# VHH binders against Putative pumilio homolog 16 (APUM16): the designs that were tried, part 24

Target 1, 332 residues: Putative pumilio homolog 16 (APUM16), of Arabidopsis thaliana (Mouse-ear cress) (q9fie9)
Amino acid sequence: MANNNSFSMSTMFNTIQEILNEEPLTVPSPPSRGGYSLFHIRKAEMDIQRIFNFMTGSEDLKDDISVLDTGTLMWMASLMTSDCDYFMVITTNKNGSKTLQKLMGMSDDMDVFFFEAIMRLFIHVMTDKYASYVTIQGMRVFQQDKRELMYDQILRYACFLAGDQYGCIALNEIITDLDDPYYRDQLLDIVANNALLLSNDAYGNFVVQHVLKLRDSRCTRNIADKLCGYCVELSFKKYGSYIVERLLEAGDVPMATVVLDLLACKTEMLIRLARSEYGNFVVCKALELTNEILTADLFYGLVNRLMPYRHLLHRSPRSKIATILDSMSVPN
Short names: E, the ipSAE of ESMFold2; O, the ipSAE of OpenDDE; V2, 0.75 times the mean of E and O plus 0.25 times the DockQ between their complexes.

## First folded at step 12 (VHH)

Design u4 (from t2 with E103S S108L; framework vhh_7pa5_2; at its last look DockQ between E and O 0.01; V2 from the best seeds 0.00; counts 0 for: pae O 12.6 > 2, grease 27.2 > 24.2, SAP .758 > .668, placed apart)
Fold by OpenDDE, look of step 12:
Structure u4 (fold): chain B 332 residues (1-332), chain A 123 residues (1-123)
Amino acid sequence: as target 1 above (332 residues)
Amino acid sequence: QVQLVESGGGMVQPGGSLRLSCAASGFTFSDYWMSWVRRAPGKGPEWVSTISGSGGYTSYADSVKGRFTISRDNAKNTLYLQMNSLKPEDTALYYCAKDSFYSGSYDLPFDYWGQGTQVTVSS
C-alpha cells in the first residue's frame, strides 16, 4: 500500500513558511563590539555609504581591497553584517556579491561576521540571484565547523531551495562543489527521495536533471526507483520528459526502468505518448538506446507494441519513431 | 490464460463477403489493441488490420484498405473483421492477435494469436 503521501509543493511551501515564521535560531550575539569609538551617527552614515559604494562599485576599485588593512576590513565586515537589511542590499547587488566573495576567506575572524549574516538570512540569501553565490563561496572558504552548520541548513531546506528559481541553481552548485561524501550523499538522497515531486516542479526538475548528470550510481538508481511507474506520465510533460530522457541515458538499470514502464502501460497510452509533443522524444530515445545496447527484448518489445500503429505515428510531424519502425522491414 | 478463438471463415466466391469473429478471454479485452493477421499458403504472415482498445483508432494494410473493416464489441469481448469484395488473393488463414510484448515466436509484433479461421476465395 504505497502511502501516496501526495506531498504537494503547496504543502511544502506552507510548511516552509511556517518554518520561516519560526524565530530564527538565536545566533549567538556577536561578541560585544569592543570600543570601536562610536563614530558620530553622521560619520557612521557616511561610512555606511562609503562601504556600500566600495562594495558595489566597479571591479576596478576592487584592487584596493589588497591595500586595506586587516583592521579596516574587519571593521567593514562588522559594519556590513551589523544590519540584515544592509547586508542584503550589498549581497543582492551583483558587484556587492562579488566583492563580498573576495573578502570571504581572507580572515577567519572576518568570516565569522559573514557566516552569521548568512545564517540569519539563509533562505533570503539562497533564493537571491547574486546573494546565493555568497553562500556558495562560504561553503568553499569557511572553516569546517561553519560549513557543517551551513550544510545542515541546506539539508533542511533542500526541497524548498530546489523549487526556487535561484535556489535551484545554488543548490546545484553546492552539490557539485561538495567534496564531503556525508553531506553530498544526504543531499543526493533528499533529491532522490523527492524525485517525483521535483520532476513535476518548474525548477525542481533542474535539480533532478543536474543530479542525474553527475552519474552517481546510487543516486541515479534511487531516482529510477522513485520514478518507477511514473515515467510515462512524466514523459507527457516538458520537464518530465527531459528527466526521463536522462534516465534512459544514465545506464542500463535506469534505462530498463523507463522502458519497462513504457512496456507496462496500455497500448493506447503508449501510442499517445509516442505522438505527444514531448513523449515522442522519450519513445524515440528509448528505441534508439535499446537498439544500441542490444537489449533485444526491450527493443523488440517496444517495436512490437508500436509497429501495428506505425501509420498513426507517420501522421505525426517529424516522427523519428516511424522511421525506426520502417527500418525494421515489417510488411505494411 | 489468454484465449483467442476465431470463427466465421469459409469458402466464398470472388466479390463475396465474410465476417470474422474473435472471442477473447483471459484478459481485460478493452485495455488492449487487437489485430487481424493472415497467412496465405507458402507465404509469411501478413498484417491485415488493427483496432485500439476503445475502437477509436483503426488501421489497415494497403491490400485490404477500403474492403475490410475492423471493429470490436468490448461488452462481448469480441473482435470482428468485415471482409467485402473478397479476392482470391485474400485466401488465407486469418488470426486474431493481441498486442503485447515481444515473444520472439512470431515475425509479427504480437504475443497471443488464435488458432485461426480459414478463408477461401475461389470461383
Scores: ipSAE 0.000, ipTM 0.222, lowest interface PAE 12.6, mean pLDDT 83
Fold by ESMFold2, look of step 12:
Structure u4 (fold): chain B 332 residues (1-332), chain A 123 residues (1-123)
Amino acid sequence: as target 1 above (332 residues)
Amino acid sequence: QVQLVESGGGMVQPGGSLRLSCAASGFTFSDYWMSWVRRAPGKGPEWVSTISGSGGYTSYADSVKGRFTISRDNAKNTLYLQMNSLKPEDTALYYCAKDSFYSGSYDLPFDYWGQGTQVTVSS
């Protein structure tokens, strides 16, 4: 079995192809003296490849990190953060990110290495699918002085992160977790002050929507103020219409701001909006929410503009606007 | 004074290949991560690829993975982009960009851009 030349060459060829492909292995064989295990390996024998294999290997096959001594863990943290390439390769790996998150918070001295690496690579970490959760974990487990420096970076780059596919997800997680009013209010103010830019962005709109779901009345009012004059334009757009609908639901002042913006445009534009793919939902919700005695002026402002064109609104599929207008026209 | 000079662009048919170069001067090239960024007509910048200062870490936009290869020669202060299996959607002005996050800069991630080199994929 073992002496076959053809078998030996085939095994070597597979190994060479794996190296040339540079594809990381997901479930290696359990080692007895090497591979993913760092247990009982002297620091002088350790190399970055063994740390890489340990960090990125399957959870089922790793040594329990609780059995590693503090000196080994400290040296491992130092080596894996000693080069930006090492850190990025590990943290952008799904398993590497998860393993690093388990190491964070175990020791304040180890956390210094992780913190410094994250800060040097902040934007690259925050815009990666997996590495961004290493930063989020740091904000949960690091000492307060480190967390404050990380929040300063988040505030600085908030708009850039909001416009990124993975950055917007990470930013929303941070907004959810952030309970320090000093940093929370500043971050919410940055989102609100840039609400128009973000609402028109493929990823930034999700951050605006998330902030509105927090139901912070001051921030919601600020967003409404910044979007005033633009609600009609936004309501024609898929993501913009969702933001306008959330403003309508957010309280009497944001609702009035939106409705007054709708009433400020020409009737022909309002009818185009009411018949549009996304804007019909905004107009319908505006009618539903203003149909109360205290908002009667807003409600009748909309109705008076829409009623003469009721027959055109009946031609719009699945719109409730025409049904609402019909209920007001029935003789009693 | 930082200078970035792109070259190697041109017109090529779909499925073809081009190799872009970027000559860098005015800074310690090996200290900085470098990126390729492109602009299609009437569109904003689109990140294409990034390489670390040593070249040990590379990353690519999903739209170019498997087709483009970023590399650098730190002895020649030159950044490269090998572009294979080109598509009409790759038509753009390609810029090399200096990444300043590792210098402690508070600027946007790309401090300096070259003039760009035009890549046109048509037939």
Scores: ipSAE 0.163, ipTM 0.611, lowest interface PAE 6.0, mean pLDDT 81
ESMFold2 (binder alone), look of step 12: mean pLDDT 81; pTM 0.821

Design u5 (from t2 with E103S S108R; framework vhh_7pa5_2; at its last look DockQ between E and O 0.30; V2 from the best seeds 0.00; counts 0 for: pae O 8.3 > 2)
Fold by ESMFold2, look of step 12:
Structure u5 (fold): chain B 332 residues (1-332), chain A 123 residues (1-123)
Amino acid sequence: as target 1 above (332 residues)
Amino acid sequence: QVQLVESGGGMVQPGGSLRLSCAASGFTFSDYWMSWVRRAPGKGPEWVSTISGSGGYTSYADSVKGRFTISRDNAKNTLYLQMNSLKPEDTALYYCAKDSFYSGSYDRPFDYWGQGTQVTVSS
């Protein structure tokens, strides 16, 4: 019948009396396997509730960490990471995540607890709105050997994370901040090698777009190569069309790759694309971006294929293409 | 050997409530995190909610937060989903799923699913 917890007032009173009668706390050794005494189990549960309330409290409690001694902080780290439920409840709370990030990097010994908890729960942490930033903070402040193991997990799960609502955001943050060429190049290569799959995904397309925005010439070329021959197919699709538009904007070679794909299909298919729900925007952007001196052959290639069918394009509710073609027929 | 059997689906009007159940057998239920996944007509699977083995941690998709409540009874090996304030977009086949990250499996978000129970929300 209790709607918030199963805690009773009698139990709460007994617990308070136990707290009031205790000496200053000494951090127990972390539990290794089992064999807890009944008293220690109950004390640990009580202490984790106090830690939960402290960690998830408002920013008004932010400066209270500065008055805690190293032994108390170590005790807190040990207890809050002793159970996966406790760690997940704290790290997925907005304030809990912020407070935990503040504790990380204060002590290499304390960081061992945080690192092991993150690694045990890696996917669940990385796919949460707030907990994912605990992992990102770990990659900023942990010792090199821990950071390398975390990057190995990022590489292992990169495609899965890219397909997740919050995982894609966290992955993009990691890609932005990654300064180690060995891991950076491998991560970018994974995104590029899976560009077709990711471009069709509701969240993965944002990772491909982010990587293209980095303007890394090797990665952009690899993405263009992997998408070569698929740009028309992608342009019919909601998420695929976004990627093709970003590829058009990514530089002269990626733009040429897209436009040559458009020109390689039969005219009937190109017209169907130009009249389609998503493809019309791709064709329009291709016309707009190729309308320059150095790309004039691509521009007129598109115009020459589209112009004979201008009457059909006018009948489409997506008539911006027809407007561009009409501007080509003005008097000298 | 692993068996997940969903029940409790049906037809309700918008704003209504349903409670789904999932009977689990063939594994130590309390050792595994469990999820609800749904599939709307013409769409792929969509994650709805996850609960830890003990039940102490829960998480929800943004589209259902505040309306749905996941729970479990480890003594009865049963997973539940209480669905309140139902909307037409909640119409889907709802599956009970065993969490695929037990051993750190890659590219396998859910290893075992039931046959599903249909929820239809229409006026």
Scores: ipSAE 0.327, ipTM 0.724, lowest interface PAE 3.6, mean pLDDT 81
Fold by OpenDDE, look of step 12:
Order: structure tokens, then C-alpha cells, then sequence
Structure u5 (fold): chain B 332 residues (1-332), chain A 123 residues (1-123)
């Protein structure tokens, strides 16, 4: 008896809050910056505003960066990261973000400053349209120890990030770029474990969709498992329907999971779904796939349930289902 | 004890304006970033806006950008959200949230939430 715990948005919110209220990860203390005097090189030429202008003013700073000496770059990095507001102003700027990304990886010493800034402002950076790419770049170019710490933060806040308009994008990029199976699998597990929650979220659904596109069999199966019993409900929703469609296409087990949900629901619900704006595609795809893969029991199960109501389905502008049914010689 | 108390919500017509307030107590208000988060019926929580401790940095969700303005009065320990050009889609319970960021430390995104104030935009 699958405890039909009715999906409640309130429950989702509470769950997210609970996740966010977990024990804080201790961020290691930043190394003492005492060794780099902010005033060493080109003090007379560079100030906060000049640095800002430099960072944000040009789309192609590659040549400009190349002419700067290491000391100047270090000084700039130190200054940019000395104040959180200042860092955010730069990193949230489209060009600033790009410039920072170019600076990152130039030296390990300089990367320390960027790493520390990112870690201090991790959520803020990750949930920003442009700043999130700075973190992504860090994940590419930083030393392993720093990346690991960043991974830990990503894991910690994965659900939160998934539910954010920019965080979800960043998270997807990170998932895509991950070459470490340990961290990748953990992220996939988090997504899968929270698949129902995320699928019902305005942004989280994109993460679920993205993960499904990766065609990780383990993850896909886990997602299917978590969404078992909820596929019909999801299919009434725009993004939910996409997820369900992806599951149908993902393999035999996920497909069966979806179809079984369709078969298990009340007839009225199934017909409503078949006539609904998004659900009609799900039902149609289910019919097509079950017919194609010769899962006769599933296919005919659907057909038999739908056939008595084919007249209603013909009235729908979405007549593809009706067409499929008409092609079937199912005795009334 | 940290307390966040939202106010200013209500019912307005599309195109109308509201100003939300959040009274903060129990911590050094100016040291912490603050955010607004909203929850619409049948939807998950949505981040709306964030402001730094000093007010020097602000950010907004795309859905509210250009229409909403976050501000704070540190002397009054109050966070504000000016909402202009309100749309039915803005109907939600709006929460004030305290950021956990302090002096470069970030333990979790939000450590305290208010009870929320209801905003309803309807004709």
C-alpha cells in the first residue's frame, strides 16, 4: 500500500527548509592575506573604480590581462575579494564575470582569493545569472582541494540551487562538467531522491529534466521509483509532462512505471489527462511507445481503458490519441 | 532571539503598488544580508530579492526585476520591498529571510524566516 502521501506544496517548502537548516559546513579559515600589500604595484594607477572599470568595461580583455604583471594581478585579485559587496558587484556583472573567469586559473596564489570569495558568498554567487559561471570556472581550474570544498557546498545546497532560477542552470552545468564519479553520483542521488519535489518546482524541474537527459540508468531508475504513483499528476503540468515523457523514453523500467500509473488511475482521471493540454502528449507517447516496443499488455491495457471514451477524445483538438485508437480493431 | 515580522501585505489591483516591511530584532541587523522570498499558491518557494548588509548590493529575480525594489533602514532594523506594477502572478505569501552570511562566513543561505505577509493581486 504505497502511502499515497498526497503531494503538498507546503510539504515541499518544509522539506526545502529542513534541508537548508542542516548543520553548517565549516568553511576553512581563509589563509592569512598578510603577505600581499594591497598597495604594492601600480598603486597610483589602480583604484577600486579603475579595477571595476577594467573588469567590466571590455568584452575582450585577454590582451589587457596578458600585459599585467603577476604582482598587479595579485593585487587586483586581493582588492576585488577584500570586500564582499565589491566582489559581488564585479562578479554579477556580465563582463566582470567573464574577466574573473579569465583570471581564474592563472595562478594558484591568485585563485586562493577567488576561492575564498566564492566560498563566503557561495549561495549568492551560485544564484546569480553571471556570477554562477565564476563558480563553474572555479570548479574547472582550481586545485583539487578547493574543488572538493566547493563540491561539498554544492552537495549541501543542491536542492536549494535546483529551485533557483539561476542556480538550476549552474547546477546543471556543474553536473554536466563533473568528471568525478563520487561527486557526480552524489548529486544525481540528491536529484533523484528529491525528484518529486523538484519536478513540481518551477526551476527544479529543469534539473530533473537535465539529469534524465544524461541517460544515467541508475539515476533514471531512481527517479522513476520516486515518481511512481505521481506520473499522472505530473503529466497535467507543463514541465511535469516533460519529465514523464522523458521517463517514457528512458527505458523499459521507467516506461513501465509511467504506464502502470496511467493504468492504475481512475478512468475519469485518465480521460481528463488524455484531453488535457499537456497530458495528451504523455498519453499519446505512452501508446506509441508501448505499441512500438511490443509490450502488448501495457499497450492494450491503455487502449482498453481509453477506447470506450474515444468519442470524447475525438472532440479534442488533440486527436492523435483518437487516431491511434481508431486504428485498433478492439471490439466494443 | 532573532525575530522577523513582515507587514504591509494586502489586496491590490493589477498595476497597483505595495510596500512590504520586515522588522528585525535579536541580531545586529546591519551585519547581515536580507532577502525576500515568496510562495504562491500551488508553487514552491521563489526567491525574490536580496540586499547586502550595507545596502550596497541588491539583486532581484527576473520575474520582479524593474518592478520591485529592495531596501533597508539599518537604523530602524527594517527591511523593505517596494512592489510596483503588481501582477496577479505576484500573489503570494512573502517572507523576510535573514541570510546567514556574516563577515565572510556562509554556513547556510537563510537561518531565520518570518511568518510572512500575504500579497494578493486581483481585479
Amino acid sequence: as target 1 above (332 residues)
Amino acid sequence: QVQLVESGGGMVQPGGSLRLSCAASGFTFSDYWMSWVRRAPGKGPEWVSTISGSGGYTSYADSVKGRFTISRDNAKNTLYLQMNSLKPEDTALYYCAKDSFYSGSYDRPFDYWGQGTQVTVSS
Scores: ipSAE 0.015, ipTM 0.242, lowest interface PAE 8.3, mean pLDDT 83
ESMFold2 (binder alone), look of step 12: mean pLDDT 81; pTM 0.812

Design u6 (from t2 with E103S; framework vhh_7pa5_2; at its last look DockQ between E and O 0.33; V2 from the best seeds 0.00; counts 0 for: pae O 4.0 > 2, grease 25.3 > 24.2)
Fold by OpenDDE, look of step 12:
Structure u6 (fold): chain B 332 residues (1-332), chain A 123 residues (1-123)
Amino acid sequence: as target 1 above (332 residues)
Amino acid sequence: QVQLVESGGGMVQPGGSLRLSCAASGFTFSDYWMSWVRRAPGKGPEWVSTISGSGGYTSYADSVKGRFTISRDNAKNTLYLQMNSLKPEDTALYYCAKDSFYSGSYDSPFDYWGQGTQVTVSS
């Protein structure tokens, strides 16, 4: 009685919520904006606009930044990070993001401001097209203690980020850049443990695909384990089929896992899959790989299941499967 | 207790418009970022838009950019989503979500969700 644990989106949200319910890191409150005189407010407003223009207007700021003294840069950093809205406006701007990335790492003191801002707005920054690169840069240039804290946040929100249109990209970049085995492995574990969920997600599937491309044997195996019994279903889907194809190519164990799922499913389902828009590629690849590399048993298993329905497979345009089957039927 | 109640959903023709509302209670509304998230049938949740506590910052998914506008009335504790030029692809249950971030806190991105309001775009 295969417990059809119907992957309910509600369960995903609940799981994400459960992951997110761990103890919040207390970030110190920004210093209270003392009563700035109207003049100070205007000056501050002017400064804010100037900084904004500087940050967002220049494509080549290397020369300009180099001319600025440390005090000025510190002041700018402080001002940019003093308000969350302002920081977001800058960091979500394409040029602003780039400029911030250049400023980051220039001074440890300045990096404190950037770090704090990123942490306060972590999800918002990470789920933005351009702002996420600021975080990525922080992960490259910040001191170790800050990076560790950022890693903790990444781990905490990994599944959420994976399911986001920009978060998934950022997450993939971070995974790629990770040189710490501890954090990398943890992140890979999170992806693997949630492989089914992510594979069914419009963006999460990219993370799974990315991780599979890394060819981490442990992770790949774990993913295969989690997707065991679901490969057929996934193969009907565009991105799911890509994942399954990657699994087929990932090694003997993942390949076997996929093929066994194909062999275990109902004949009608297998034929539907073989004739489906995306599934036909999966089945074809399975046939090809089992014929070339591994066990005659798996290959012939597939062939035997498909052969009686060869006529149906020929009706499918560009069916490589039919071609493979025909090649097997020719008596030497 | 935090409560989020969505309204304004319905059936519209392609190209039509809807305005969603979310009534918030049980917390200081202005202190929290708010978001809209939608879930289409057979699909995972999709982030749609976010607005800062003050309303000074807004962001949108690429799929809705230029068509949807998020806003808030802090005096009324209400979040809005103006949806214009609606497409069949916009058909989904739309949720109001409270951000967990409070003035720099590192809480979960979305700690409370409403029950959702159904938007159906069909010719």
Scores: ipSAE 0.025, ipTM 0.443, lowest interface PAE 4.0, mean pLDDT 84
Fold by ESMFold2, look of step 12:
Structure u6 (fold): chain B 332 residues (1-332), chain A 123 residues (1-123)
Amino acid sequence: as target 1 above (332 residues)
Amino acid sequence: QVQLVESGGGMVQPGGSLRLSCAASGFTFSDYWMSWVRRAPGKGPEWVSTISGSGGYTSYADSVKGRFTISRDNAKNTLYLQMNSLKPEDTALYYCAKDSFYSGSYDSPFDYWGQGTQVTVSS
């Protein structure tokens, strides 16, 4: 029987070590069905329960993992990945995720167990707050052939992950870490090709914003092209307006795309945008960035449509547009 | 052919309880994770709970954690949702859904929902 309560992590660690090193005994066949099997099942469940408690314990006690021999660690990896429920319970626990990340990369043979478990449960792992970091760690430490298969799954499910509360965070971490141009460019293309859908999504907008921060000129241009015709509608929304502002800042072609969208809408809509909670910042940024010699046609296109309404723009609280128009006034 | 049939909905006062059932056919039920999803009037779908194929792993949306319990009976091919301490905010059409992301194979996933069962919580 194991100790009943008041566990010490070092004591539990030693108990797990003893279980892992115990030699199998020769056992006779049970005389009847059920009873012996139930006893064996209970003993095996106790072993996994101690491993669960070890994996989910405090971070400080887990520094001792590095002193365990490879055979013990291999047995632990095999058992915790032997059942999808075991793996999910461990990896969705904050401490379990951190402990598993420390085990990954220690042995290529042990990593096979972790890789196979992650791949069987890929979407469920990637959409969990803590388990997703186990997958990210695998992409950092696994052998190249495994990493390539994992990136293939990321590409396959990119839009689904981008629309998930935790998947979008994990996807952004992967985008930040991605070194391989083959996978990086494909992932950026998927985000760009779906930019309108993602920009209107509660979580996908954060992926579009993140990709724009990378300053990849081809991807940024593709996003601008896909959002062409929608910049006014996006600018009325908090996150949509941020995406549009980032496009304005991203270079001459994305900026022109946004400003031409603004100029293409009806004057009444442009004035409503200029007076709105979020859109006023977009219009102001467009004026500031086009106020240069090479973009004078865009600048005066905006000024000519806004100037007749500057009295209404003065009445708008917190708006800088009226101040800009006053400083750059043209004769009536 | 995959069929999911929800039942057990109804009207109940706040604080009450209700148990939903989902009868599944046309696939190997125990191989698939199952979920409950709900759609409130005028709202989009909201994930409620998920259970693994064996039933050993369960997960819940924060809004229902501690009040709802997902379970399954693989011998009867039936999914359940026990709903306790019901609130007016739980009023929705409840669907059971086959998890198309885990099947024990890499086949193309299929998203299947049932017809739904209405839960109405009002005083």
Scores: ipSAE 0.290, ipTM 0.699, lowest interface PAE 3.9, mean pLDDT 81
ESMFold2 (binder alone), look of step 12: mean pLDDT 80; pTM 0.800

## First folded at step 14 (VHH; framework vhh_6fv0_2)

Design v1 (from u3 with S103E; at its last look DockQ between E and O 0.31; V2 from the best seeds 0.00; counts 0 for: pae E 3.0 > 2, unsure alone 64.7 < 65)
Fold by ESMFold2, look of step 18:
Structure v1 (fold): chain B 332 residues (1-332), chain A 123 residues (1-123)
Amino acid sequence: as target 1 above (332 residues)
Amino acid sequence: QVQLQESGGGLVQPGGSLRLSCAASGFTFSDYWMSWVRQAPEKGLEWVSTISGSGGYTSYKDSVKGRFTVSRDNAKNTLYLQMNSLKPEDAAQYYCAKDSFYEGSYDSPFDYRGQGTQVTVSS
């Protein structure tokens, strides 16, 4: 019944899952050739259990990769990628992921096996804590034709990956590493075109924040345009307020877009925002950045709505808004 | 015609256990990875667990790991979810889903699911 799976001896992967649930394996001292390591199997007959133990063993013991000949490494690559379960069990292991990353780029022939496995399992790999770094490494070391196919998948699933706990981290690493303007601009455009959806997502907001930190002027202006009409709502939220602050700092057009949103809402809502835990920083920054001759209409637009409520703003902790308004009063 | 039918939901106390089942037909069950997803009131679909076609690979959302066990019987075309140490946060409508991500599928995630079965945790 409920225990049938825990006692099943019917498949190799059931056996491997049982091994993985045990206490950590003891790794022998360096003079020993026994136990966990596969390094003693050079040019010898291998099986998937030995390959698994080698791939998932301690990183310090991976110096043994240098003692394996190319034919043995090719056999290992072929066998570990021959089955989706083998590949996923190895690559979702912390040490398995690190070891695979070391093997990638060593041989174009070996890389074909890794590429095909990654593409077959792309979303499952990209949304795993450790396996996603195997894909990132492939994008760094594979030949251009393979990288282009991987970028096509990234572009297609960008919003899905952005909404995943580990997918958003992997996507941000890819965005950071992207050198090719053709794919970089397309990926940035996808993030910008979906900025409202992503900014309201538990993980997608981190992708929008990351893209804004790149300081790409075109992408930043596109994000500001797509968030137009929503900046007040976002400014009530911890991460939404950070996104709005970055837009205010990004240049005259993004700044004007945000300030016009603030001015378009009802005065009661603007005051609620100015008194809120996160929104007060947005309003304060808007005042500071528009307090110049060329933006005087925006500045006084904000001041005109805030000044009648100045006493309420003095009661807000962490706020400089009241100080700014006080500096504009005249002695009577 | 893909058909999925969940069962085994019910009312349980915190710390209790339930076993969900999903009967599958209309496709070669063993060729496809399967997932459990859930939906709490006024929330979107949330992924819970995935199992490979052979059953040799399983994965779990962090919040359920160690408490839930996914399994399958390919001879019976049936997917299972053993849920132990249930918490109020686990209360939801549970669906089994044909995996949309295997081999880079472009279908919407979790579009192929059944009617669901309700899990209620008292408290």
Scores: ipSAE 0.394, ipTM 0.749, lowest interface PAE 3.0, mean pLDDT 81
Fold by OpenDDE, look of step 14:
Structure v1 (fold): chain B 332 residues (1-332), chain A 123 residues (1-123)
Amino acid sequence: as target 1 above (332 residues)
Amino acid sequence: QVQLQESGGGLVQPGGSLRLSCAASGFTFSDYWMSWVRQAPEKGLEWVSTISGSGGYTSYKDSVKGRFTVSRDNAKNTLYLQMNSLKPEDAAQYYCAKDSFYEGSYDSPFDYRGQGTQVTVSS
């Protein structure tokens, strides 16, 4: 019983990976396919390799995409997406990703293949450094029905993606590109609802920061609400402090939320914060922004709490806080 | 019913090694991509590594590249994660997860996961 070792795309994939790893490709002997002539197997193998080389080749060579007929492009798309391993190898390649992005949007029929591949491997694609841009491009060029399905997936996995090294980048790009208020608002709600978790995450904090930069009042308010009571803790952290600073700048309500947290914490903690590597900026900004007539109560609240310890604050190099305190006469 | 059972976790010193295993049942193991995910205390679920059904494709989180190796034995319906040079930041509950997208399902790729195995890295 001749073990008809069927041609496995995995074999080709392994060979391609070997090439990518700069190791000399030992082309494995084609498996003896019972029914297909050696010629057909070789042709198929050659085609796979040619497509890979084309897709992952230098950008200068890609000017040839425009000269390819629709049939050829469709064939290429079909072949590239026929195997998930093969698709991932191409899409995770820097050049392959770029080439794929160029191919996307050329034909609706062709886009079906790319859409299906992306959806099948959605998380894997979205969490990859280069492949995630393929999804982003799809969301730009695909038909509305496909984009909606992709949005649904993004919403479903938004929190997970936000916490991913590359997913967070992709998510931010998507948020920026979103022109549909329905999906945008939902995504912003997810970010806001998970603001505390994301703000404490190594990558999620970038998403929160990004969303705050958009200056959506509803979202910002929601974030402020979720971070209420945690602003002091966040302010000790590098990225957390950025988030808190953004909240201070976002308007009266978010500002008040932050300042109230500063006022509610233990005096020792506030002083520690004011002297901390990142927290000093938060406290300084709070003082600067509250030094207005309408927020005078908040300002004086901070000043009154900090003033007894001004001597400690002067020990900090270039302490703007100390300078502000010195300039203010605290009403007895 | 899909069943996944992780094992191999434990306490290890920094720089040490562990090998996790995941026994799979209730589905055609070789047809599905498998992933390792982990969750540390007070952190969200994070992706660690993925391997395709055939094993021809593997991917890793950048922080574990060169240290972790995912593999599978389809004959034994078992997924593996070799973890070398473990760091304190690797401490987490580790789960194996079945990809749900292969059959055209758009469910969460990590909906099918085991109970997990605890990895602790401490001096």
Scores: ipSAE 0.488, ipTM 0.800, lowest interface PAE 1.2, mean pLDDT 86
ESMFold2, look of step 14: ipSAE 0.364; ipTM 0.721
ESMFold2 (binder alone), look of step 14: mean pLDDT 79; pTM 0.805
ESMFold2, look of step 15: ipSAE 0.325; ipTM 0.709
ESMFold2 (binder alone), look of step 15: mean pLDDT 79; pTM 0.804
OpenDDE, look of step 15: ipSAE 0.226; ipTM 0.676
ESMFold2 (binder alone), look of step 18: mean pLDDT 79; pTM 0.801
OpenDDE, look of step 18: ipSAE 0.236; ipTM 0.679

